# Designs tried in a protein design chat: VH-VL binders against q7z443r523to685. Part 32

Target 1, 163 residues: q7z443r523to685
Amino acid sequence: TSLNMSTHQLTITVNVTSLEKSLIVSIDPDSPLLMTLYLGFQYQPNCTHFHLNITLPKDKVWQKDEEYTWVLNPEHLQHGIGTYYITAVLSERQEGAQQTPSLVSVITAVTQCYYWEIHNQTWSSAGCQVGPQSTILRTQCLCNHLTFFASDFFVVPRTVNVE
Short names: E, the ipSAE of ESMFold2; O, the ipSAE of OpenDDE; V2, 0.75 times the mean of E and O plus 0.25 times the DockQ between their complexes.

## First folded at step 15 (VH-VL; framework fv_levilimab)

Design Vi4 (at its last look DockQ between E and O 0.52; V2 from the best seeds 0.00; counts 0 for: pae E 2.3 > 2)
Fold by OpenDDE, look of step 15:
Structure Vi4 (fold): chain C 163 residues (1-163), chain A 122 residues (1-122), chain B 111 residues (1-111)
Amino acid sequence: as target 1 above (163 residues)
Amino acid sequence: QVQLVQSGGGLVQPGGSLRLSCAASGFTFSSYGMSWVRQAPGKGLEWVSGIYSSGSTHYGDSVKGRFTISRDNAKNTVYLQLNSLRAEDTAMYYCAKGYYYGRGSPDYFDYWGQGTLVTVSS
Amino acid sequence: DIQLTQSPSSVSVSVGERVTIDCKSSQSVLYSSKNYLNWYQQKPGQAPQLLIYWASTRESGVPDRFSGSGSGTDFTLTISSLQAEDAAVYYCQQYYSIPYTFGQGTKLEIK
C-alpha cells in the first residue's frame, strides 16, 4: 500500500491478537527520509508520550531492505493484546530527494520462528526469536538451539492516517 | 569548494599501527557519512570502512577487528586507525564523502581525498 | 557478499567511437525501484571520481556522453563518443549490502 504524504506525520493502527508473535512494520518512502517511529498501546503516541521509538532508516543494516523496517518482538509488545499505534514523524528529506509530497509504502505483518519439537511432535517457538534483520520478505530466526526451523507470516490489516 | 585532505600513512612493519586522517572542508561535515576505500598497487578498489553522521560504523570483513573508523565533528575530520597491519593491507587509502545530507550514509562517494599510501613491509 | 564482475577487463578504442562496459551483480541490487549501483572513473595517478549513481543518474559536471543503464543484476556504462581524456579505469560499485563492493575495473585505453 502506498500513501501520499503531505504532512509531517502518519499514524499506523495495528490490532495485535497474539503476544507470542513479532510485529514487522515496513515504512518505505520513495526517496530517502529521516523519520522517528513511536509506539503506543491503546493511545496515539507522540514524541513526548510513547513506549518505544526508533529512527529510520536504520544505520546498522546488512541489506537496504532492512533500512525502513521495524521489528517489534513480543517483549516490545508486552503491554497486552489490543490496538497498537505507531506514529511516524518525519524529520527531514535527504539531499536529492523528491519534492514533497512523497509516496510511502506501509506494510505490517506478524511472524514467528518455529522448530519441530520431536518429542511432542509439534511445532514450538520456545527458545526462538525473530531477529532484527527480518523484513516483510524474509524472517531472521535467532534460536538458542539447533533443529529444523520454520516460520509463519501474516499480513496484518492496518489503518493508516496521515496527519 | 569541497575538499578532503588526507594525512598519515607511511611505512610500517607487519603488526604495526598507523592512523590516517582526512580533514574535510566546504560542507557541513557533521551531516554526512564518510568512508575509507583502499587500492592495492596495481589493483582495484576495496571498500574498507564507513561511518554515518550518527557515528554508526561498518567494516569490510578483511579489516574487521583490526581497523577502527572514527570522526571528530569539531575538527571536521574522519580517522582510520590501522592496527595489526599485514602485508596485504599495503594500499593507497582514500577517504570519501557520503552523498546524502541528513542521514549521513557513507554509501556512495561524490568527493574523494587525494589518497595516502600505507606500506606494510618487513 | 555481492560480487560485481565487469566486462571487458580492458579495451582499446579509437576516439569518437562508442564504448560499453558491463557490470554484472551476483544478486539483485534493486530495491524500491532504485538500483544501488554506481560508476566511478579513475584516471592515472588520481583518485576515483563519481560518474553515475542510482545506475543511471549522471553526476553533476559529468559530460553527456557518459550514461548508465540497467537494472537488477545487469548494468552498463556507455560512452557515446570516446574522447582522449576518457582514458581511465572504470569501476562499478554496489551499496545494496554490506560490505560495499566494487567491480574489478575496466581499463579503457585510447587506440
Scores: ipSAE 0.573, ipTM 0.858, lowest interface PAE 0.9, mean pLDDT 91
Fold by ESMFold2, look of step 15:
Structure Vi4 (fold): chain C 163 residues (1-163), chain A 122 residues (1-122), chain B 111 residues (1-111)
Amino acid sequence: as target 1 above (163 residues)
Amino acid sequence: QVQLVQSGGGLVQPGGSLRLSCAASGFTFSSYGMSWVRQAPGKGLEWVSGIYSSGSTHYGDSVKGRFTISRDNAKNTVYLQLNSLRAEDTAMYYCAKGYYYGRGSPDYFDYWGQGTLVTVSS
Amino acid sequence: DIQLTQSPSSVSVSVGERVTIDCKSSQSVLYSSKNYLNWYQQKPGQAPQLLIYWASTRESGVPDRFSGSGSGTDFTLTISSLQAEDAAVYYCQQYYSIPYTFGQGTKLEIK
């Protein structure tokens, strides 16, 4: 969903219902926009109070769809099931874009990696994790074994508040 | 007015080393990514390596582990160190400026240097 | 890696005529309503020059007779009302994913 980002920040709220899936957050602007995201569990984070942060676009990517994607694995979401807040803040270092508003597309999704366990004829997630190159378009699966694997992907409800 | 002036090419034996230089002017060098693209004689273009304004680097599979890209923002110069050279590395090497101002990956190459020839032969 | 395949490999046409050059990508290069596909012109003995970026946007100073179209995996460079100076090799290039790749080139000759 595209939103007008004409102020210095927005807040995304997402209800996390599983501690086994990774959360994929995409905040992709229509023009290059430097931003910092802050994660909070059951509170609105800011630059001095947060669980985790990231600067977008990422410094090193292998595909364009990775640039504005934050991958939050179960270890990052270990604070619990419930409402997570993500505050996205424009950096003071942006140049040449301040005089015009930018449109941003915000998508949140959950995903998990599985492999086919041949002996038990079932899907398992043991030894597999969602990798940092994952996006809303694809899931990178990193397994400690090189077997056949798959992933699921579900877009989840969220709310977005602009400040 | 953007200019990319290249130097450092020549004839090198297999297994040898060479350092290519690309001196930039006419833009704020530190704000842009730079790349090297090569063209074997009579052949098409191949992206070799890139360096972001942040200093992060990427390499093509054929040169990974053998070539090193670097930049000196004080001298407005990007370098390509060519090590363990092979006959298939014989090409015209171009440096190219990325378009994207600020942080992020190079998008496309709006200005190119004149090229410098590297020949790997006995 | 994303492979780009151009067609035709070469073409010979008269001044004033229209040429189309196709570029097919092995994977989509579309993201967030932008196609990460460029076109370059390389004249004999010269470095490549950017013609088109984002599949359809002309670089500054490029004549109106050059236009780009397509989306996803299929792209076309169109040159209308050819001029003698358009004799060159034309390359498409994707910058969607590392390594960035080029098509094999299309040689355009003026009869």
Scores: ipSAE 0.418, ipTM 0.766, lowest interface PAE 2.3, mean pLDDT 84
ESMFold2 (binder alone), look of step 15: mean pLDDT 91; pTM 0.933

Design Vi5 (at its last look DockQ between E and O 0.58; V2 from the best seeds 0.58)
Fold by OpenDDE, look of step 15:
Structure Vi5 (fold): chain C 163 residues (1-163), chain A 122 residues (1-122), chain B 111 residues (1-111)
Amino acid sequence: as target 1 above (163 residues)
Amino acid sequence: QVQLVQSGGGLVQPGGSLRLSCAASGFTFSSYGMSWVRQAPGKGLEWVSGIYSGGSTHYGDSVKGRFTISRDNAKNTVYLQLNSLRAEDTAMYYCAKGYYYSRGSPDYFDYWGQGTLVTVSS
Amino acid sequence: DIQLTQSPSSVSVSVGERVTIDCKSSQSVLYSSKNYLNWYQQKPGQAPQLLIYWASTRESGVPDRFSGSGSGTDFTLTISSLQAEDAAVYYCQQYYSIPYTFGQGTKLEIK
């Protein structure tokens, strides 16, 4: 989904139905932008009231598709099951950026890393975490053990409000 | 008006150390990433290290643990500390400016220093 | 790591002729409609100079005879009409992923 950002901020609404999965938020502008994302639970966050924030693009990435991706692990979503709000506030355009309003693609997805637990004959996420280098294209799994791994991936419906 | 002036380098024995400097002018240094790229005699280009405008660093596998990239924004200078030098580190070392459009990353080399020669030999 | 392979490794061409240099990437360097691929020119005894960025955008000051094309994994640098001063080694470079990597270079000589 592409949005035309003609204002200084947008809000993403995501319903989180599991506290065991990570939320991946991808906000990819068509031109380099500085923005700060604020996370809120059951309220619309801002720069003075939020649970967590991040500045994008990330200042250290291994691949370009990571630059505008925010990985929220279960510990970041510890506030409970329900509606999370992410407010993205634009700072300024990078040098050379287009003067016209930027198009921004927003994608939200949930994912988790699993391994096959032989004893119970089931998939388990115990000891596994979605890594910060995960994107909507790939899941990085960080586990404290070695076994056969897999992951699930679901695009989460969201509402985006441009303000 | 953008200029990158390098200094340092020279002849050193294996296991030795050198520090390279690259003084920048003609642009807002603190807003740009910087990289070091080297070229062994008669060989191609190899990216060595990069530092973001925010200070985050990356290294090529061949130099990890031995080289350190840093920057002093007050002096508009990027440095490369070369430790535990090996013969295969012999090369012309270039500093290169990142492009602001690339989000302050050290990946877009629109300007280059004049190069400084590092020779590692016993 | 992303490997870039250029072809040819060397070529000798007469002034006025068309020259094409290919660069193949071991994986796609395309993201969000941008190709993270540059071309550089290095003349003897000089530092490299940027020619093309984003695979197809010519750097300021670069003559019109230079052009870049391609997407994903296959890229081409073209010199429409070779000039004597174009004798140099040309490198492609990807900055999609760390570590940034260069092609092995293509030496262009004037016949």
Scores: ipSAE 0.564, ipTM 0.856, lowest interface PAE 0.8, mean pLDDT 91
Fold by ESMFold2, look of step 15:
Structure Vi5 (fold): chain C 163 residues (1-163), chain A 122 residues (1-122), chain B 111 residues (1-111)
Amino acid sequence: as target 1 above (163 residues)
Amino acid sequence: QVQLVQSGGGLVQPGGSLRLSCAASGFTFSSYGMSWVRQAPGKGLEWVSGIYSGGSTHYGDSVKGRFTISRDNAKNTVYLQLNSLRAEDTAMYYCAKGYYYSRGSPDYFDYWGQGTLVTVSS
Amino acid sequence: DIQLTQSPSSVSVSVGERVTIDCKSSQSVLYSSKNYLNWYQQKPGQAPQLLIYWASTRESGVPDRFSGSGSGTDFTLTISSLQAEDAAVYYCQQYYSIPYTFGQGTKLEIK
C-alpha cells in the first residue's frame, strides 16, 4: 500500500486481488483530524467524482480504535480486481489538536469471516459478513444463519495483511 | 458560561415513567455530545446513556430497552425518558457535556448539571 | 466491559501530605498514543468535576498539585500537597469502550 501526502490531501493506493474479501483501511493520525475519504477504481477520486465516501472519525463507535477505520465489503469493491485509489481530504483541525503539522499513518488489511459448517465439516463464509466494528486488530463477524432455523455454529474471524 | 440546568425528577412507583430534561447554554449545543450519568445514594458513578451531536445513541446494559436519550437542538435540550422504572434506578441523575472530536462524542464530561433525584419506591 | 479498580478505597491524611490514588483497568485504554482515562473530583453534595483528561492533562483551573500519570492499564492520581478543600471522592473513568465505566471511587478525608 502506498501513500501520497500533499498540503490538504493524501492518496492511498490499494491493489485488490480478491472480490471475496473485505478491505479494512485504518488511518492513525497523531492528532484528531476530520477527513472525508473518497473511493475510486482505476482513477484518483475527488469530492465530485467517486464511487463511495465516508467521513472520519465515524459518528458512532463502540471503541475508540474504530473511529478512523473504513470497512469496505465485497459489495463496495464490485468494480473489479485491480487498483483502488482512496483520496483523503483533510479538514480543519479539531479542538484539542495541536496546531503544528501532524503525522498520519495508514494501515490496510483484508479479512473475511468464516464459520464451521457442521454438516460438511468445512469452513464457509456463506451468510457471514465483516461488520462495521471491525478494525485491523479484530474482525466483527455478522452472520444470518437464523434463516436456516436453530443450528449451533461458531465464527472464526480471519485477519490478513493486504494481498 | 456553560450551564446545564436539569429538571423532571421526582418520586415514582415501580413500573412508572419519568422524563428528565437538561437545558444547555453558554456553548454551541448542536456541536457537542451529551451523556447521562447516575449515582445511587451513597454509591459511585454509573454512565447511563450518551448521544452524539449527530444524534447517534448508546446505552448502558442496565438501561437498554427501558431508557431513551434524545436531543432537541432548537431548544438546546437533552432528554432522558425513563420507562419501566425499578427500585435499582433510584439515583441522582446528572447530565454532562461531552466533547472530544468534531463529531461530538458523548464522553470527556467537562461540565455537569446540578443533578436531578429520581426515587422509585412503592 | 472494562472494569476500573481504584486503590485505596479510603484515605485519611493530614493537610500538606502527598496522596496517591491508583486506578487499574482490566483492559488497555491506550489508542493512538492517547490514554482514554479521566479523573474526577466529587465534593460532598456536588456534581463531579473534571480534573485530568487523557490520563495526565490537567483541565483548566485545576491546581498544579493535582497530577495524573500512567499508561495502558495502570494509572495514578497524585495530590502533591493536600489542602483542606481537597476532601472529596475521586473517580477514574475510561472512555475507550462502550459502556463508559468509572472506578468505584476513593474517599479522601482530612484528619
Scores: ipSAE 0.605, ipTM 0.835, lowest interface PAE 1.1, mean pLDDT 83
ESMFold2 (binder alone), look of step 15: mean pLDDT 91; pTM 0.932

Design Vi6 (at its last look DockQ between E and O 0.65; V2 from the best seeds 0.61)
Fold by OpenDDE, look of step 15:
Structure Vi6 (fold): chain C 163 residues (1-163), chain A 122 residues (1-122), chain B 111 residues (1-111)
Amino acid sequence: as target 1 above (163 residues)
Amino acid sequence: QVQLVQSGGGLVQPGGSLRLSCAASGFTFSSYGMSWVRQAPGKGLEWVSGIYSGGSTHYGDSVKGRFTISRDNAKNTVYLQLNSLRAEDTAMYYCAKGTYYGRGSPDYFDYWGQGTLVTVSS
Amino acid sequence: DIQLTQSPSSVSVSVGERVTIDCKSSQSVLYSSKNYLNWYQQKPGQAPQLLIYWASTRESGVPDRFSGSGSGTDFTLTISSLQAEDAAVYYCQQYYSIPYTFGQGTKLEIK
């Protein structure tokens, strides 16, 4: 899904139904942009009122698909089950980038890392978290143990408001 | 008008150290990532290290823990500190300008320095 | 790591002839409709020079006879009509993932 951005900010609305899963937010522009994302719970955040923020593109990545991806772990979503709002404020178009129109693809997904707990014969997420290098394309699992691992991945319905 | 002028290098014994410099001009240095690429005699190109505009660094596996890339934006210069040099480090070393403006990753290279020869030999 | 394999490793071609150099990546370098694959030319005794970026975009100042094509894992550099000054080693390079990697190079000689 892509958006034609004619304004300087957009708001993503995501309904979080689990406190045990990570939220993956991908805001990928058609050309390099500098933007700051602000996270709010049950309110629309801005540059002065937010729970957490990040500037994209990330200033260190290992693969290109990480540049405009924000990984929100359960610890970042500890405010509760409900509606989270992400406001992306565009700073500037980077030199050499196309000026018009500005297209931005927004994808939101939830994921978690699991391992097979042999004793209980169940999948467990204990000791595992989604790593910061995760993207819409891949899940990085960071665990403090070695077992048979798996992950789930669900695209989360969202509402995007361009302001 | 973009120029990358390299200095440093030379002959050094195994285990020795060198520091390479690359002075940049003709562009907003602080807004671009930089890389070092080396080429052993008669061989191909090998990416060695990269530094973001913000200062974050990456290294090739062959040099990780031994080489250090850094930058001085006030001097428009990128450096490569070569420690614990090995014979296989013998190469022409090039500094290269990235093209990603702003929070610039090293990415691909539109300008290159003239190269600095590093020879590691006993 | 992403490995890039060029073919051929060397080629000798007459002036005026068409030259094709292939580059294959061990995994896709395509993301968001952009291929993070570039081509460089290195003449004897010189530093490399950028020819093509994003697989098919010609760098400013590069003659029209140079073109890049391909997507995903298969890429091609084409010189439509070889000139004497085109004698060089050509490298493909990916910057999709760290570490950045180059192909082994293709030495192009004038027959």
Scores: ipSAE 0.721, ipTM 0.894, lowest interface PAE 0.7, mean pLDDT 92
Fold by ESMFold2, look of step 15:
Structure Vi6 (fold): chain C 163 residues (1-163), chain A 122 residues (1-122), chain B 111 residues (1-111)
Amino acid sequence: as target 1 above (163 residues)
Amino acid sequence: QVQLVQSGGGLVQPGGSLRLSCAASGFTFSSYGMSWVRQAPGKGLEWVSGIYSGGSTHYGDSVKGRFTISRDNAKNTVYLQLNSLRAEDTAMYYCAKGTYYGRGSPDYFDYWGQGTLVTVSS
Amino acid sequence: DIQLTQSPSSVSVSVGERVTIDCKSSQSVLYSSKNYLNWYQQKPGQAPQLLIYWASTRESGVPDRFSGSGSGTDFTLTISSLQAEDAAVYYCQQYYSIPYTFGQGTKLEIK
């Protein structure tokens, strides 16, 4: 994992209230930026202390809206309900290490895939997962069965601090 | 000055294989994605395959499973391995440089190679 | 796949005239205030050359007579005061989603 010592960073705080839903984090810059995100549960993470990280833009995408989207499934959020912190560290621009002003838009949301279980006449998420191509515009559902399915999507409150 | 020099084309029988090369210079090759775009005689352009700076690959539906794109950052070269060739693969093949610096998909193709003709016949 | 449809397919006009080429996308290519659509020029026997990216930004060295406009699904390349050297085939291309696709091309001929 590349360590970024830039002075350009921001911290996103989000309160996770469900262990069943996936968290979608979108950090949409107005110009192409390389960044590394670090996840922490109930503490502000950095490049040496974190639970999970990702480098954006993603290494492989099928649409542009996927490039700056982090999908955190329940297994990534196994630390519990409560406040998660995401520190985004900006590391590189088209002109290398030159500092230029940029604006970013941050959206956080939760989503979950469901199917109708006809025998129990209820919605279930068993055998369905939110996939890595999910974005704030769409939810990818990866299921190990054929049935009627749906997803929910909720934009959640967050606090963003720049440093 | 950015330069893309292609080689490796030729005449091949149906079902055969061919490897195209594109040697790059004038930019930091390892920091940019590369693509192949083909043009059948008298026809329009078709994007064939792309490779990110980090090595991840994508393919067009018409070539998926038959073509393999790869890169060698030590040689500043991108390759396209063409397998199980068909008559409809006959085209001029261009390599193209993405303009986006760093990881991620290219935004557009600012520099193109001179083209390499692949003919699948007989 | 995103299909791009250009019109007209062919145009024959005189030097000094204004030419408009349209490109219609089957899906929006707009994301984050940018339109992921390019225009390329291909002269006979040559590789394509980038003219315009992000729908309206001219590439370095491209004459001011070339301009691009439009957003979402409808895009236009305009050539004001046509020159003899502008005879070529013009392609729009989207880079919003895989596979990247090109329009079918518009052949521009000088009378």
Scores: ipSAE 0.482, ipTM 0.764, lowest interface PAE 1.9, mean pLDDT 84
ESMFold2 (binder alone), look of step 15: mean pLDDT 91; pTM 0.938

## First folded at step 16 (VH-VL; framework fv_levilimab)

Design Vj1 (at its last look DockQ between E and O 0.61; V2 from the best seeds 0.59)
Fold by OpenDDE, look of step 16:
Structure Vj1 (fold): chain C 163 residues (1-163), chain A 122 residues (1-122), chain B 111 residues (1-111)
Amino acid sequence: as target 1 above (163 residues)
Amino acid sequence: QVQLVQSGGGLVQPGGSLRLSCAASGFTFSSYGMSWVRQAPGKGLEWVSGIYSGGSTHYGDSVKGRFTISRDNAKNTVYLQLNSLRAEDTAMYYCAKGYSYGRGSPDYFDYWGQGTLVTVSS
Amino acid sequence: DIQLTQSPSSVSVSVGERVTIDCKSSQSVLYSSKNYLNWYQQKPGQAPQLLIYWASTRESGVPDRFSGSGSGTDFTLTISSLQAEDAAVYYCQQYYSIPYTFGQGTKLEIK
């Protein structure tokens, strides 16, 4: 989904149906932007009322696709099953990025890391966590054991409101 | 006009240390990432290290644990501390400006310093 | 790490002729419709100079005879009509992922 940004903020609405999976939020602007994302549960967050925040693009990344990606693990989504709101507040444009309007693509997905549990002959997520370097294109799995790993990935329907 | 003026370097024995400096002007230094790229005599280019505008650092595998990149925004200067130098570290070292404003990634290099020669020899 | 392989490693061409230099990456450097691939020119005794960024955008001040093309893993630098001053070593470079890497270089000589 691509949005035409005419204002200073947008709101992403995501219905979270599992407390065991991680939420991947990708906000990809057509030109470099500095923004702060605020997370809220069952309310629209702002700069003074939020559960968690992050500034994008990330200061340190290993790959470019990480720059505008926010990984929300179960511990970040501990508030419960329901609707989460993410408000992205634009700070400033990078030099040379003076195009108006700007397009912003937003993608939300859920994912989890699994390993094959030999004893039970089933996939398990025990001891595994989705890493902060995960993106829509790549899942980083951080596990406290060494096994054969896999991940699932599902695009989550969302609503984006430009304010 | 963007300028990168390098200093430091020279001849050093294996195991020794050097500190390279790159003084920047002509742009908002604090808003850009910086990198060091080296070139061994008669060889190609090798990315050595990068520092984000926010101060985060990255290193090539060949120099991890031995080299340290840093910056002083007040002085518009990026540094490369070279420790535990080896013969294979012998190279022309270039500082390079990152392109991305705000993001501050030491991504690609639109401006380069004049280079500083580092020679590691017994 | 992303490896970049250039071809040829060296070439000798006459003034006025067309020159193409290829760069192949071990993995795609394409993201969000942008190729994180650059081309540099390095003349003897000088620092490298940026020629092309985003695979196909010419840096300011670079002559029109220089062009970049390609996407994903295959890229090409083209000099439509070689000039004497174009004798140099050319490098491709990716900044899709850390560590940033360069091709091994292509030495272009003038016949």
Scores: ipSAE 0.597, ipTM 0.861, lowest interface PAE 0.8, mean pLDDT 91
Fold by ESMFold2, look of step 16:
Structure Vj1 (fold): chain C 163 residues (1-163), chain A 122 residues (1-122), chain B 111 residues (1-111)
Amino acid sequence: as target 1 above (163 residues)
Amino acid sequence: QVQLVQSGGGLVQPGGSLRLSCAASGFTFSSYGMSWVRQAPGKGLEWVSGIYSGGSTHYGDSVKGRFTISRDNAKNTVYLQLNSLRAEDTAMYYCAKGYSYGRGSPDYFDYWGQGTLVTVSS
Amino acid sequence: DIQLTQSPSSVSVSVGERVTIDCKSSQSVLYSSKNYLNWYQQKPGQAPQLLIYWASTRESGVPDRFSGSGSGTDFTLTISSLQAEDAAVYYCQQYYSIPYTFGQGTKLEIK
């Protein structure tokens, strides 16, 4: 029943400047890692005090670039404009594992789904939401209507060493 | 030593059903994903279905809606329920262990069972 | 779906010779500096056995004469000094995207 594990923690800070866009947090470890991410608004979260969490890699993916991706939609970010903190608790129990990873890269991106509304001749987000299969490589748009879609990205790459 | 021992194959009529079993030993079964891969006589390999350690599933398009993968961690066993069988489902069926520990995706396959033959013929 | 095409479909070669088998993917299987492509060996009457993962990493216990190379869409399995026991069918497999797919196989025969 007991788990013998070696854990590391790291902190990611993100300044949210829009309440309408979704935040994508992509983690790229150089070897497989089990981790739990905790979200806090204007405070550093931990495993007992947080707004939201996720465990990575995800339980089900259709493509490998989804495994270490956290999609935070506007409803997840309703605490306000400002600084969000993400504490990643890295935990690894690997059969046959010989060493800890050398690097963990972090990429954050902001995205929003738009469709062309023909009657108004304008782009709109109404009825569309960024879906959980979104990554920094592609945006899944989940809409309650069929139209032409587009999304935007603003990417800030970061690299964090794990030791 | 990792072992995957399969059972449950045989001859069935079109439209019939079978349940294939794969009993695992030599590793922490509940921490790994499992897959089924089939090979029609004289043909290549086709991935059929996979199950994550947490129970999430994927299916190939040719079997979706007809086959169901499941696992019983208490018995260290993965199952494939084959329903609405067709002649083209005739194949050797292999279970395979996924490599990834922990979240256990049913991806690349470091250990394979011995295979069990399913023949669908009237 | 990602399609994998192997070439040649078969090859007949003498012991000690060098053999290459190509696998071409319809889409890149490269993500984060890793190629999600494996090679398997299947001897007559047996289940497949993993040889190479991440395109170039040999599985434990696989002889040094087996090597994998390539990136993105083009991959090669090389047997640098063929042995009699290497007679088998060889498959590449991608695990980048569901559904996981295999190449059609390459039959290697010993003269």
Scores: ipSAE 0.567, ipTM 0.815, lowest interface PAE 1.2, mean pLDDT 83
ESMFold2 (binder alone), look of step 16: mean pLDDT 91; pTM 0.938

